# VH-VL binders against Cytochrome c oxidase assembly factor 8 (COA8), part 164

Target 1, 167 residues: Cytochrome c oxidase assembly factor 8 (COA8), of Homo sapiens (Human) (q96il0)
Amino acid sequence: APERGAERRDTAPSGVSRFCPPRKSCHDWIGPPDKYSNLRPVHFYIPENESPLEQKLRKLRQETQEWNQQFWANQNLTFSKEKEEFIHSRLKTKGLGLRTESGQKATLNAEEMADFYKEFLSKNFQKHMYYNRDWYKRNFAITFFMGKVALERIWNKLKQKQKKRSN
Key: E = the ipSAE of ESMFold2; O = the ipSAE of OpenDDE; V2 = 0.75 times the mean of E and O plus 0.25 times the DockQ between their complexes.

## First folded at step 15 (VH-VL)

Design mg56 (from mf2 with heavy chain S100T; framework fv_ebronucimab; at its last look DockQ between E and O 0.35; V2 from the best seeds 0.54)
Fold by ESMFold2-Fast, scan of step 15:
Structure mg56 (fold): chain C 167 residues (1-167), chain A 124 residues (1-124), chain B 111 residues (1-111)
Amino acid sequence: as target 1 above (167 residues)
Amino acid sequence: EVQLVESGGGLVQPGRSLRLSCAASGFTFSSYAMNWVRQAPGKGLEWVSGISSSGGRTSYADSVQGRFTISRDNGKNSLYLQMNSLRAEDTALYFCAKETPFDYLWGTYAFDIWGQGTMVTVSS
Amino acid sequence: QSELTQPRSVSGSPGQSVTISCTGSSSNIGKGYDVHWYQQHPGKAPKLLISGNSNRPSGVPDRFSGSKSGNTASLTISGLQAEDEADYYCQSYDSRLSGYVFGTGTDVTVL
């Protein structure tokens, strides 16, 4: 299914553009928000002559994006499931049905729901701490590799200048 | 115990289809890219296909591009390879392999955990 | 097919050193992509032996070492032992193919 979704997005009228202006590199572009994570994916432009170091940076950024997408998709799904379970449990405890006499979903008041939100945040505190730690580690690594790529590009420019001087 | 177990191999006729599965256990499956590697009887290793940790990115060897489809179900800790339009040249033992975690210093990826393999024979 | 060339076989006596070469091109090893090495005993799955040119995974003896220069990577097995008798494969990435490539494989015999 994810593979079919990716194919549909690529072929849609709003899909990936092949436009690349003269004397300008094609650029990364940002997609619509993911249905589950609510994060916008970045579609990475691959340079015509990507170096191994540039590939490492791109793979790290792509992997970090997928890690982030999976974390928030799972978190949002867990929140929705636990919220539904909490509501059903409280309604059962009160001897109430899941629907009102008018046929609408029975709901809890704001004070009751506040207890759920507090409990959910408390339960997930350690998970969020580990997420933040890994987020910082990943961004440090991305910055480090960006620095390496910048140095490589400076070195290549110096080599290019020397070649032009020799010719 | 970190393990990968392949299944779904067998004898099939040319032009037919077969679906391979790989069951992962003992590690956080959703955190790692996965690959299929094959080995024809008495021959060397050949990379077939790869998939990113979320399943959002896939890649294929030229020899299988357009015929094979790699996919994963992170909720089931499972990797799949859908093989269509099979040829005699696809006859091989098919291994499931996990990529190493990203090395933040050197950025290295290698295949650190391999399954036992499942045999696919394409013959009339 | 494999895109990286290895010798078909190398042999040595216990306690000696053997070196296996892995030669690629400007689209893989020569471009600067990392080289990994795998050991495969008969009837078994490959085992990661060297990652990223020279790094040994936990549990791999220090008798195994890797290096890379230009278009060629090398695996050296020092203090050769009977259990080292196996097939050895190098692996890299190829930008022309946009995928991983393996070496032709080398059979190591301990005489």
Scores: ipSAE 0.661, ipTM 0.866, lowest interface PAE 1.4, mean pLDDT 86
Fold by OpenDDE, look of step 16:
Structure mg56 (fold): chain C 167 residues (1-167), chain A 124 residues (1-124), chain B 111 residues (1-111)
Amino acid sequence: as target 1 above (167 residues)
Amino acid sequence: EVQLVESGGGLVQPGRSLRLSCAASGFTFSSYAMNWVRQAPGKGLEWVSGISSSGGRTSYADSVQGRFTISRDNGKNSLYLQMNSLRAEDTALYFCAKETPFDYLWGTYAFDIWGQGTMVTVSS
Amino acid sequence: QSELTQPRSVSGSPGQSVTISCTGSSSNIGKGYDVHWYQQHPGKAPKLLISGNSNRPSGVPDRFSGSKSGNTASLTISGLQAEDEADYYCQSYDSRLSGYVFGTGTDVTVL
């Protein structure tokens, strides 16, 4: 019985962007687009006196970013794979080779590709719905924590001003 | 059922290496940060290491920094702990622990799911 | 490694209320990091008992309650039952260690 080659599910390598911001940076850095997700990673600055609330916000943002990176990396890989398979299958059905007479990669017309996009979107509709739902939840939470952090900072500034006036 | 199953524990000599594995099931493994926590015989809990959901961020206790490496394979729903330069003080039951979902109101991070642990004994 | 300080043991009679303290420092509990509590029966894995100072996960009895004030968190077990005999650990985050920290653990005995 031929050993069915375990299809190596090409899991998108956890592409930790090797982008390292300067060590002395006091701000967030935006890296180049990730090759799989096409999303620009943000390197979050960690202040020396980070509050627990600021930490929670940072962690949430980081986790959300990682979540987005993973989602889109996988989605893009799936999309690319399925697109290629679709093109190949259609070309084969048409009796066309994968290459034109000029040696260029054979392509489908816009109408045929529209069918692919429609099918792909339909197939992944639920996945996208869940993504959108979770995206909104995460971003709402981020915004909420940003508000909390802002309030905390204001409060701390006020306390410092009061202390300076009392001395 | 949500489950974590640790493996790879055993008896090793000081200075040797060991790799622990944790197999996750019953939940979306790639969505959660994972941790290793150890418990020496008759002692309390000690956090060892943590890794983000994507594996992009790792953290270590000072006691294991530079010796241990946490990693994960989300495709295999597996968490790993590479332990190098093992010491007698590393003798413990090692638990794999899942972080709670992010609380969108409070932003709390606790460990809601634990494995049964795998025993690591470092002895000459 | 910096640990949160817990009493070594606490005992009570069935139906009594017992409180376990968890004392940290300005780098963990005192800084405002949340405290979580775990119950561990002998030979078992820890179980999350309280999350975020006072939140009970599903399936945790209401007789368990958590609080936090200053550098100290507290777990209160009201109406102590025989099944509550276990080790209890607090857990938080420490900014100096850049990691999670556990308490020293408290053995709760039911007399």
Scores: ipSAE 0.642, ipTM 0.855, lowest interface PAE 0.9, mean pLDDT 90
Fold by ESMFold2, look of step 16:
Order: sequence, then structure tokens, then C-alpha cells
Structure mg56 (fold): chain C 167 residues (1-167), chain A 124 residues (1-124), chain B 111 residues (1-111)
Amino acid sequence: as target 1 above (167 residues)
Amino acid sequence: EVQLVESGGGLVQPGRSLRLSCAASGFTFSSYAMNWVRQAPGKGLEWVSGISSSGGRTSYADSVQGRFTISRDNGKNSLYLQMNSLRAEDTALYFCAKETPFDYLWGTYAFDIWGQGTMVTVSS
Amino acid sequence: QSELTQPRSVSGSPGQSVTISCTGSSSNIGKGYDVHWYQQHPGKAPKLLISGNSNRPSGVPDRFSGSKSGNTASLTISGLQAEDEADYYCQSYDSRLSGYVFGTGTDVTVL
């Protein structure tokens, strides 16, 4: 997909930060933490003279940020939901109410909660393994393209330097 | 196994609205950017709009900017195109298209899976 | 606005090679953006033939090849077969439009 970035009028999907970067910024911006993922999004600058290789790097970085934000937003919601369900289920099994005599939510002790953490980790093990694999693949690709962009910029500087000396 | 199915096309009067849907199956929809491409009868392909994998970045051809809105619901594996203020020149077969997987070495993205299209006719 | 220029039609006999040109400008192909190629049979959706100027997706016969130089990309069909009779479109990105652009399309006829 072609993309325009960094302007205040950018559209964002539901579940992503409402932050709008300053118009006509010539630098990447780091926005406030996203409501759902708690990750800070980078709002990418599109330079006026962006090369095709620079565009590939920017698009890869944008897609990777969006993928990472979506994963952790979903995981945070799933964790919270399943934690409450586990607590309610275990209280019900013990014949206890969902509220204490003081009216506060009843809780489980640390050893009881350890069962939840173990179950959650086990249930989500394969999902997190695929996430880690994809994270490494994406970050290796980003590093590779950063190197390609750096070489392109060095070559352009050398060509510009030779042109100026020949004049 | 992998497929895209468009729906929501039809006959509509100029100035009215229509919403297209594209249902995806057989692949992880939320991993890929998606695009709408149209083809007027007897004419070539024209890119209409694109949306990033999360839905956070959208883009539009000049001919539809301000009138069309692309969106996606990754929970429903669905892509949408809201078409407002329709004109006769919007008459076309509308395809949804999936971008290719990331090419590690060259970073190339192309449209590798296409639906069969849904026909939109704007006429009095 | 901008579009990539292709010949309206090319033809060849079975077994021949045909080449389809795709000419752009300094804001698209001439800037160095990748070119992709699609095949479209009558009444069918487009099918990706070549991505990234020269890469064949799985399932595309090796008689299809692509290249790019300057403002021009080329699709070559070696050993033309009857099923290759279709419309062919190139595609690139245009920095001025901040979007994708398609070629005008080429009708390939197998004589």
C-alpha cells in the first residue's frame, strides 16, 4: 500500500493513538503511549527527496511498528480478561464471593495467582514463539535496509563531492 | 485455500453512497496491507486506495480523495470501501487485492491475491 | 493522473518471443521504483506474473521474464503459448501522486 505519514490529518484505526504529529515536520516523532499497547508510536517523516530504498525502509519500519502495537494491544486485553475470569472461577470453586466483606474485589494470594500466570504462559506459548520469530525476522530486515540506505547516502555524497571538485 | 470475496456492488444514482466489503480467508489477514483497484468497462486497471496491515495508514488516488474511505476490521478479516458522492466515472468493477509477503532482500510489495470483483454502476 | 505507457497490442506466433514495454517518468520508474506485471484473462481477475522487476512468484512459468532500465520496464514472454493470450499491465509507485500507478495495458494476441 502507498502511505503518507507524519501529518496531523493522518487517519488511524480504532485501538491506535489519537496523537497527531505537527504538520510539516522534517523529523520522526515519538508520540505518547498508545492507550491499548502502552507502546510509544513513532510518527515517520517522509522526506521531500525520499529515494525508493528509503521508502522501502520507512514502509518496513511503519509496518513493523503497527504489527508490534497490534500484538501487544491484543495481548494486554487478553491478559486482563483471562486474569479476571481465572480469579472469578477460583473464588467460585472455593465457595467465596466476588467481593470481600468490605466491598472490595476479592483476590487470590500470590501462590494462587502463580497458577494463572503458568496457565496463561502455557496457553499462549506458541503465539509468543511465533511473535518472537517474526520480531527477529523484521528487526534483522530493518537493520539490513538501514545498512543499504547508509551505503546509498555515502555513495551519493561521494558522487556529489567528485562533481564539485570537477567544477 | 487463500481467497478474497468482494460484495456490496450494485446500481446507484449519482451523488449517492455505496459500501463495498471484501472477505478474506486462508491467510492471516492482519499481517498484510490491502488495496482496492478498479477497472471501468473496456478500460485498464486503476488503483483506488490502500490501507496498512493495522489500518493505521491509508492512501487514496486523487480521483477519489475526500469521497472514498478505506477501512478494515482485522477481527472480521474484512476490508471495506465507503464510496460517497458517487459519479458516473466511478462505474467500474472493484477488486480487493492483498499485498505480497515481505521480500527480505529487496523489500518488494506487489498484489499477489485478487478477488473476482464487485460491479458498481453509477447511472441515472 | 500519471500512468505508465504500454503498447496497445502486440502479437506473436506460438513459440516466438514477444516483449511488452512499460514506459514511465522521473516520478515513478525513472526514480527507481520497482515494476510489477499482471496478467488478466477476459472476465478474470488480474494475476501477478512478475514482482520487483524480475522475480517470478511460485507457479509462474519461467518463460516469463522482466527487466528494467532507466524509465522503461519490459516483460518478455519466451515460447509464446495459446494460454498467454490476455491483457498485461505493469505497475509502479509514483512519488508525485504518493500512490500506485498502472500501465495502460497491452493486449497480447497469439496468432
Scores: ipSAE 0.549, ipTM 0.816, lowest interface PAE 1.9, mean pLDDT 84
ESMFold2 (binder alone), look of step 16: mean pLDDT 92; pTM 0.948

Design mg57 (from mf2 with heavy chain S100R; framework fv_ebronucimab)
Fold by ESMFold2-Fast, scan of step 15:
Structure mg57 (fold): chain C 167 residues (1-167), chain A 124 residues (1-124), chain B 111 residues (1-111)
Amino acid sequence: as target 1 above (167 residues)
Amino acid sequence: EVQLVESGGGLVQPGRSLRLSCAASGFTFSSYAMNWVRQAPGKGLEWVSGISSSGGRTSYADSVQGRFTISRDNGKNSLYLQMNSLRAEDTALYFCAKERPFDYLWGTYAFDIWGQGTMVTVSS
Amino acid sequence: QSELTQPRSVSGSPGQSVTISCTGSSSNIGKGYDVHWYQQHPGKAPKLLISGNSNRPSGVPDRFSGSKSGNTASLTISGLQAEDEADYYCQSYDSRLSGYVFGTGTDVTVL
């Protein structure tokens, strides 16, 4: 079954929001934040005269966006689940219930939560290092192709100028 | 070891449905776009459908548009093809294929890893 | 038709060179989209042979080479060997179809 909306997720594609850009859009459209990654997706406009080089740049940007959204959706989900498990474990050790008398989730004080944050960051240090490396590689590629597209556009304008001048 | 293994093929009557699966192993499945490609007996390759790394974007050949649905479950390293309203001309060996990682200098998206295929026969 | 056009068959003797053409249109190869080549032995899955017009993946012998000009891409096999007897397919992207297209396939026979 497909996802029914922003509040429902069965097996979402790692945090990519499913929504449509405005009808007859002639430019890129920025959507609402994804529920899991908290990143705003960009829906790319495809021009009728898109060159192969422009398509390569667009595909690279789209794939980088999906990679980035999946990474953060997975990190946020893992953080939330491990946080709940940590709280549950600590409350059980203290002989306390999971919920307050008012039905709210029981919480730990700031000093106790600091232990969890320290452990989580330490455990995920290598993962974040590899993420940063891939992020820089992808941005280098995007910048490189942006340069190629810019040169292609300059060349096309120069060719049109020469043709018009010759006629 | 990098592998793609298709399953779910078989003999099915015209007008019925069939669901194909592709199990991936040995690489980070969630990082790559995936495709279905078919080959009718004694014929050439025909691209059927593609799906982006997250599953947020899908595409279909005109011959299957509206009848087939591609999907993926990155948590299970699996790709699927739901085939509805099957016709005799859908009879083929169905391959799943991984798109090559983006080449930072060349920007090419060839299909670098292929499964062995699963045979779908649509006949009465 | 919605496919790239290849000759049905090409034959040669061991040690000779053979060339397979792949002809498209202004919406695919002619527009400048890259061409990829695949080798398929009987009963086997296709194997990527050439990516991005002329680049060989690791492990592919240098006797395989690719080129592209206008609406046509070519795969050349130099020093033809018995193991090269297989089907060969070109592939590109088509902007009108918004999807991938394959060639009709070429059967290479070695005497």
Scores: ipSAE 0.388, ipTM 0.750, lowest interface PAE 3.0, mean pLDDT 84

Design mg58 (from mf2 with heavy chain S100Y; framework fv_ebronucimab)
Fold by ESMFold2-Fast, scan of step 15:
Structure mg58 (fold): chain C 167 residues (1-167), chain A 124 residues (1-124), chain B 111 residues (1-111)
Amino acid sequence: as target 1 above (167 residues)
Amino acid sequence: EVQLVESGGGLVQPGRSLRLSCAASGFTFSSYAMNWVRQAPGKGLEWVSGISSSGGRTSYADSVQGRFTISRDNGKNSLYLQMNSLRAEDTALYFCAKEYPFDYLWGTYAFDIWGQGTMVTVSS
Amino acid sequence: QSELTQPRSVSGSPGQSVTISCTGSSSNIGKGYDVHWYQQHPGKAPKLLISGNSNRPSGVPDRFSGSKSGNTASLTISGLQAEDEADYYCQSYDSRLSGYVFGTGTDVTVL
């Protein structure tokens, strides 16, 4: 059907307009970094004659991208929240207000923030290990399906050559 | 306990709107694609709409395209179906359904967990 | 609306085998898309019975089996039991519709 070649992707769930690739692109397209995850989304082209195997690969890649984006969006949000809490607690310990005399948010220097970064990384060690395990598992599956799709495409090209010579 | 619970169904007049909800529990909701499937009284199953794990990709049956909107809120473990311009033919029990979990052999689009359904009746 | 054709009903006696066919087209089953089977008891939600043509989920008895050839998938219930009396639906994906399609449904009666 004509609509198969068009992305059936809607706007962001929040209703905020997001960047979209040219609808007639015949290749995957890379968008601008997501505000929360800082990762660039890939917009997948859906060919008119997509095979079941190609669809499985595309769905796996799309789901892996969404999983990856959700993980890093949550990680970045957690980092920002805990960083702000750490700064507030340390400023209170110093007897300082949350704002400077100029009305700007008070902050800590790089040496003071080193304690926070070290603690944050240590605290999230297990979460990052589970992420890495799932990342390898997903990429193994993607590589497996990419191989199957490549073999299917080679086989189809060989079939086309045979048909041309038989006519 | 892994479960899906639909709500929001009821009697509504043709041309009106209705919003269905599906509450998920017992699994990591944000990791799975979700679907709406309906069944008219005494009839078979009909796929209505699907949404990816993040909500970034949606799909619709031709019969509802342009009228229904699927959405999700992963922070609330909830799936939604906004139904506009309702017709008598939309009268059905509406189920939400979860797609298969990811693993090394993932390549199937089967619906492994279903809710009990919520009844939508479109009648004057 | 259903896009895959199933017989309206099949019947058998306890201990017999029954087979339910699910016939599609070149845009779905014939194209190579997987077929899944669901069991629905009266007043209940569907339950996944067979996934990916022939795989049984945990808890589904060995007497349920699935197969697929060309445009047709089949569900076979061996050693038919009273609790197998239910509606059965096949499901696949259709490339023309760019969406999932279900079968017309088959009512299994245990005599």
Scores: ipSAE 0.470, ipTM 0.766, lowest interface PAE 2.5, mean pLDDT 85

Design mg59 (from mf2 with heavy chain P101G; framework fv_ebronucimab)
Fold by ESMFold2-Fast, scan of step 15:
Structure mg59 (fold): chain C 167 residues (1-167), chain A 124 residues (1-124), chain B 111 residues (1-111)
Amino acid sequence: as target 1 above (167 residues)
Amino acid sequence: EVQLVESGGGLVQPGRSLRLSCAASGFTFSSYAMNWVRQAPGKGLEWVSGISSSGGRTSYADSVQGRFTISRDNGKNSLYLQMNSLRAEDTALYFCAKESGFDYLWGTYAFDIWGQGTMVTVSS
Amino acid sequence: QSELTQPRSVSGSPGQSVTISCTGSSSNIGKGYDVHWYQQHPGKAPKLLISGNSNRPSGVPDRFSGSKSGNTASLTISGLQAEDEADYYCQSYDSRLSGYVFGTGTDVTVL
């Protein structure tokens, strides 16, 4: 019989490389790296009898994955855009064209690029600091709920054993 | 000030389409899941659709599955509901609602902030 | 099942205590999913009153309390006041529907 939960499950994140877990998968699946964040997405298996506590853990993990994916996709796009703008600006200042005689994109030397990297890191220091704080906070929460789920599973096994012995 | 403001409601004929918008302000929109909840005149609340923080995961009530599409634009702090193949029973005040953050002890996800709603009337 | 069952109306006098029940099934409240409560005054948007069975958001008076046992959640309003006259809705998650469900709503009248 079809599972209504399966039909109404969450879809894969936008911008993430499409992947399809094997039909009738009974565990989580790891996909290819996202083209923007370069992170591998996890497709979470939803058991037929998922407990509310297990759902909370899964939702926390899914939200953490999406938060992490958004952060790095935005960071990588911002880096690429500002790098391109920096290169074009410096080449115009030097009176150079945007392409070499060989038809390839013109680049700056390592010394000039080092200036860009220093400026980018300095400008984004606070943003990365807040990212690290939230990353640790999320992982502590995940660990805590993993512990709660483990205790729930132990308790359920104990209850099952008692009921079987009583019957 | 944390606010959600819905727009796009109006009178529409059965079988037609309508797009609702919800503008968010006063919080980091990209960090929270969002939902649409409707209320028919003189009736109770009905959950319609939900979307994860990035827009990568969506869910729908059986009554609207296949007809409605929820989406978001985090760069514009905006939530959307594309409503196709509208029916008389879709007539309702449509609220957008924000899910609360995660609590370490309880993991509570209530709808903590609501807009004032936008009225959709489907009538011939 | 689409909705959680609430009484249509509950009434009380100022200063008294009233309790609103919210009854679900084994796929929602009975399974252990949290219950949230919302207060809606006429012509206004719902306001979160109780989250996660018993937690009060900042600004909600302590005379509002929530509890949950088995298939039923309850909202208790102690020291009933005129401004408590409103509609009250419970909400939970339903595993069979894979979505959120609301209660049928209860109209609280202050006599």
Scores: ipSAE 0.621, ipTM 0.839, lowest interface PAE 1.6, mean pLDDT 86

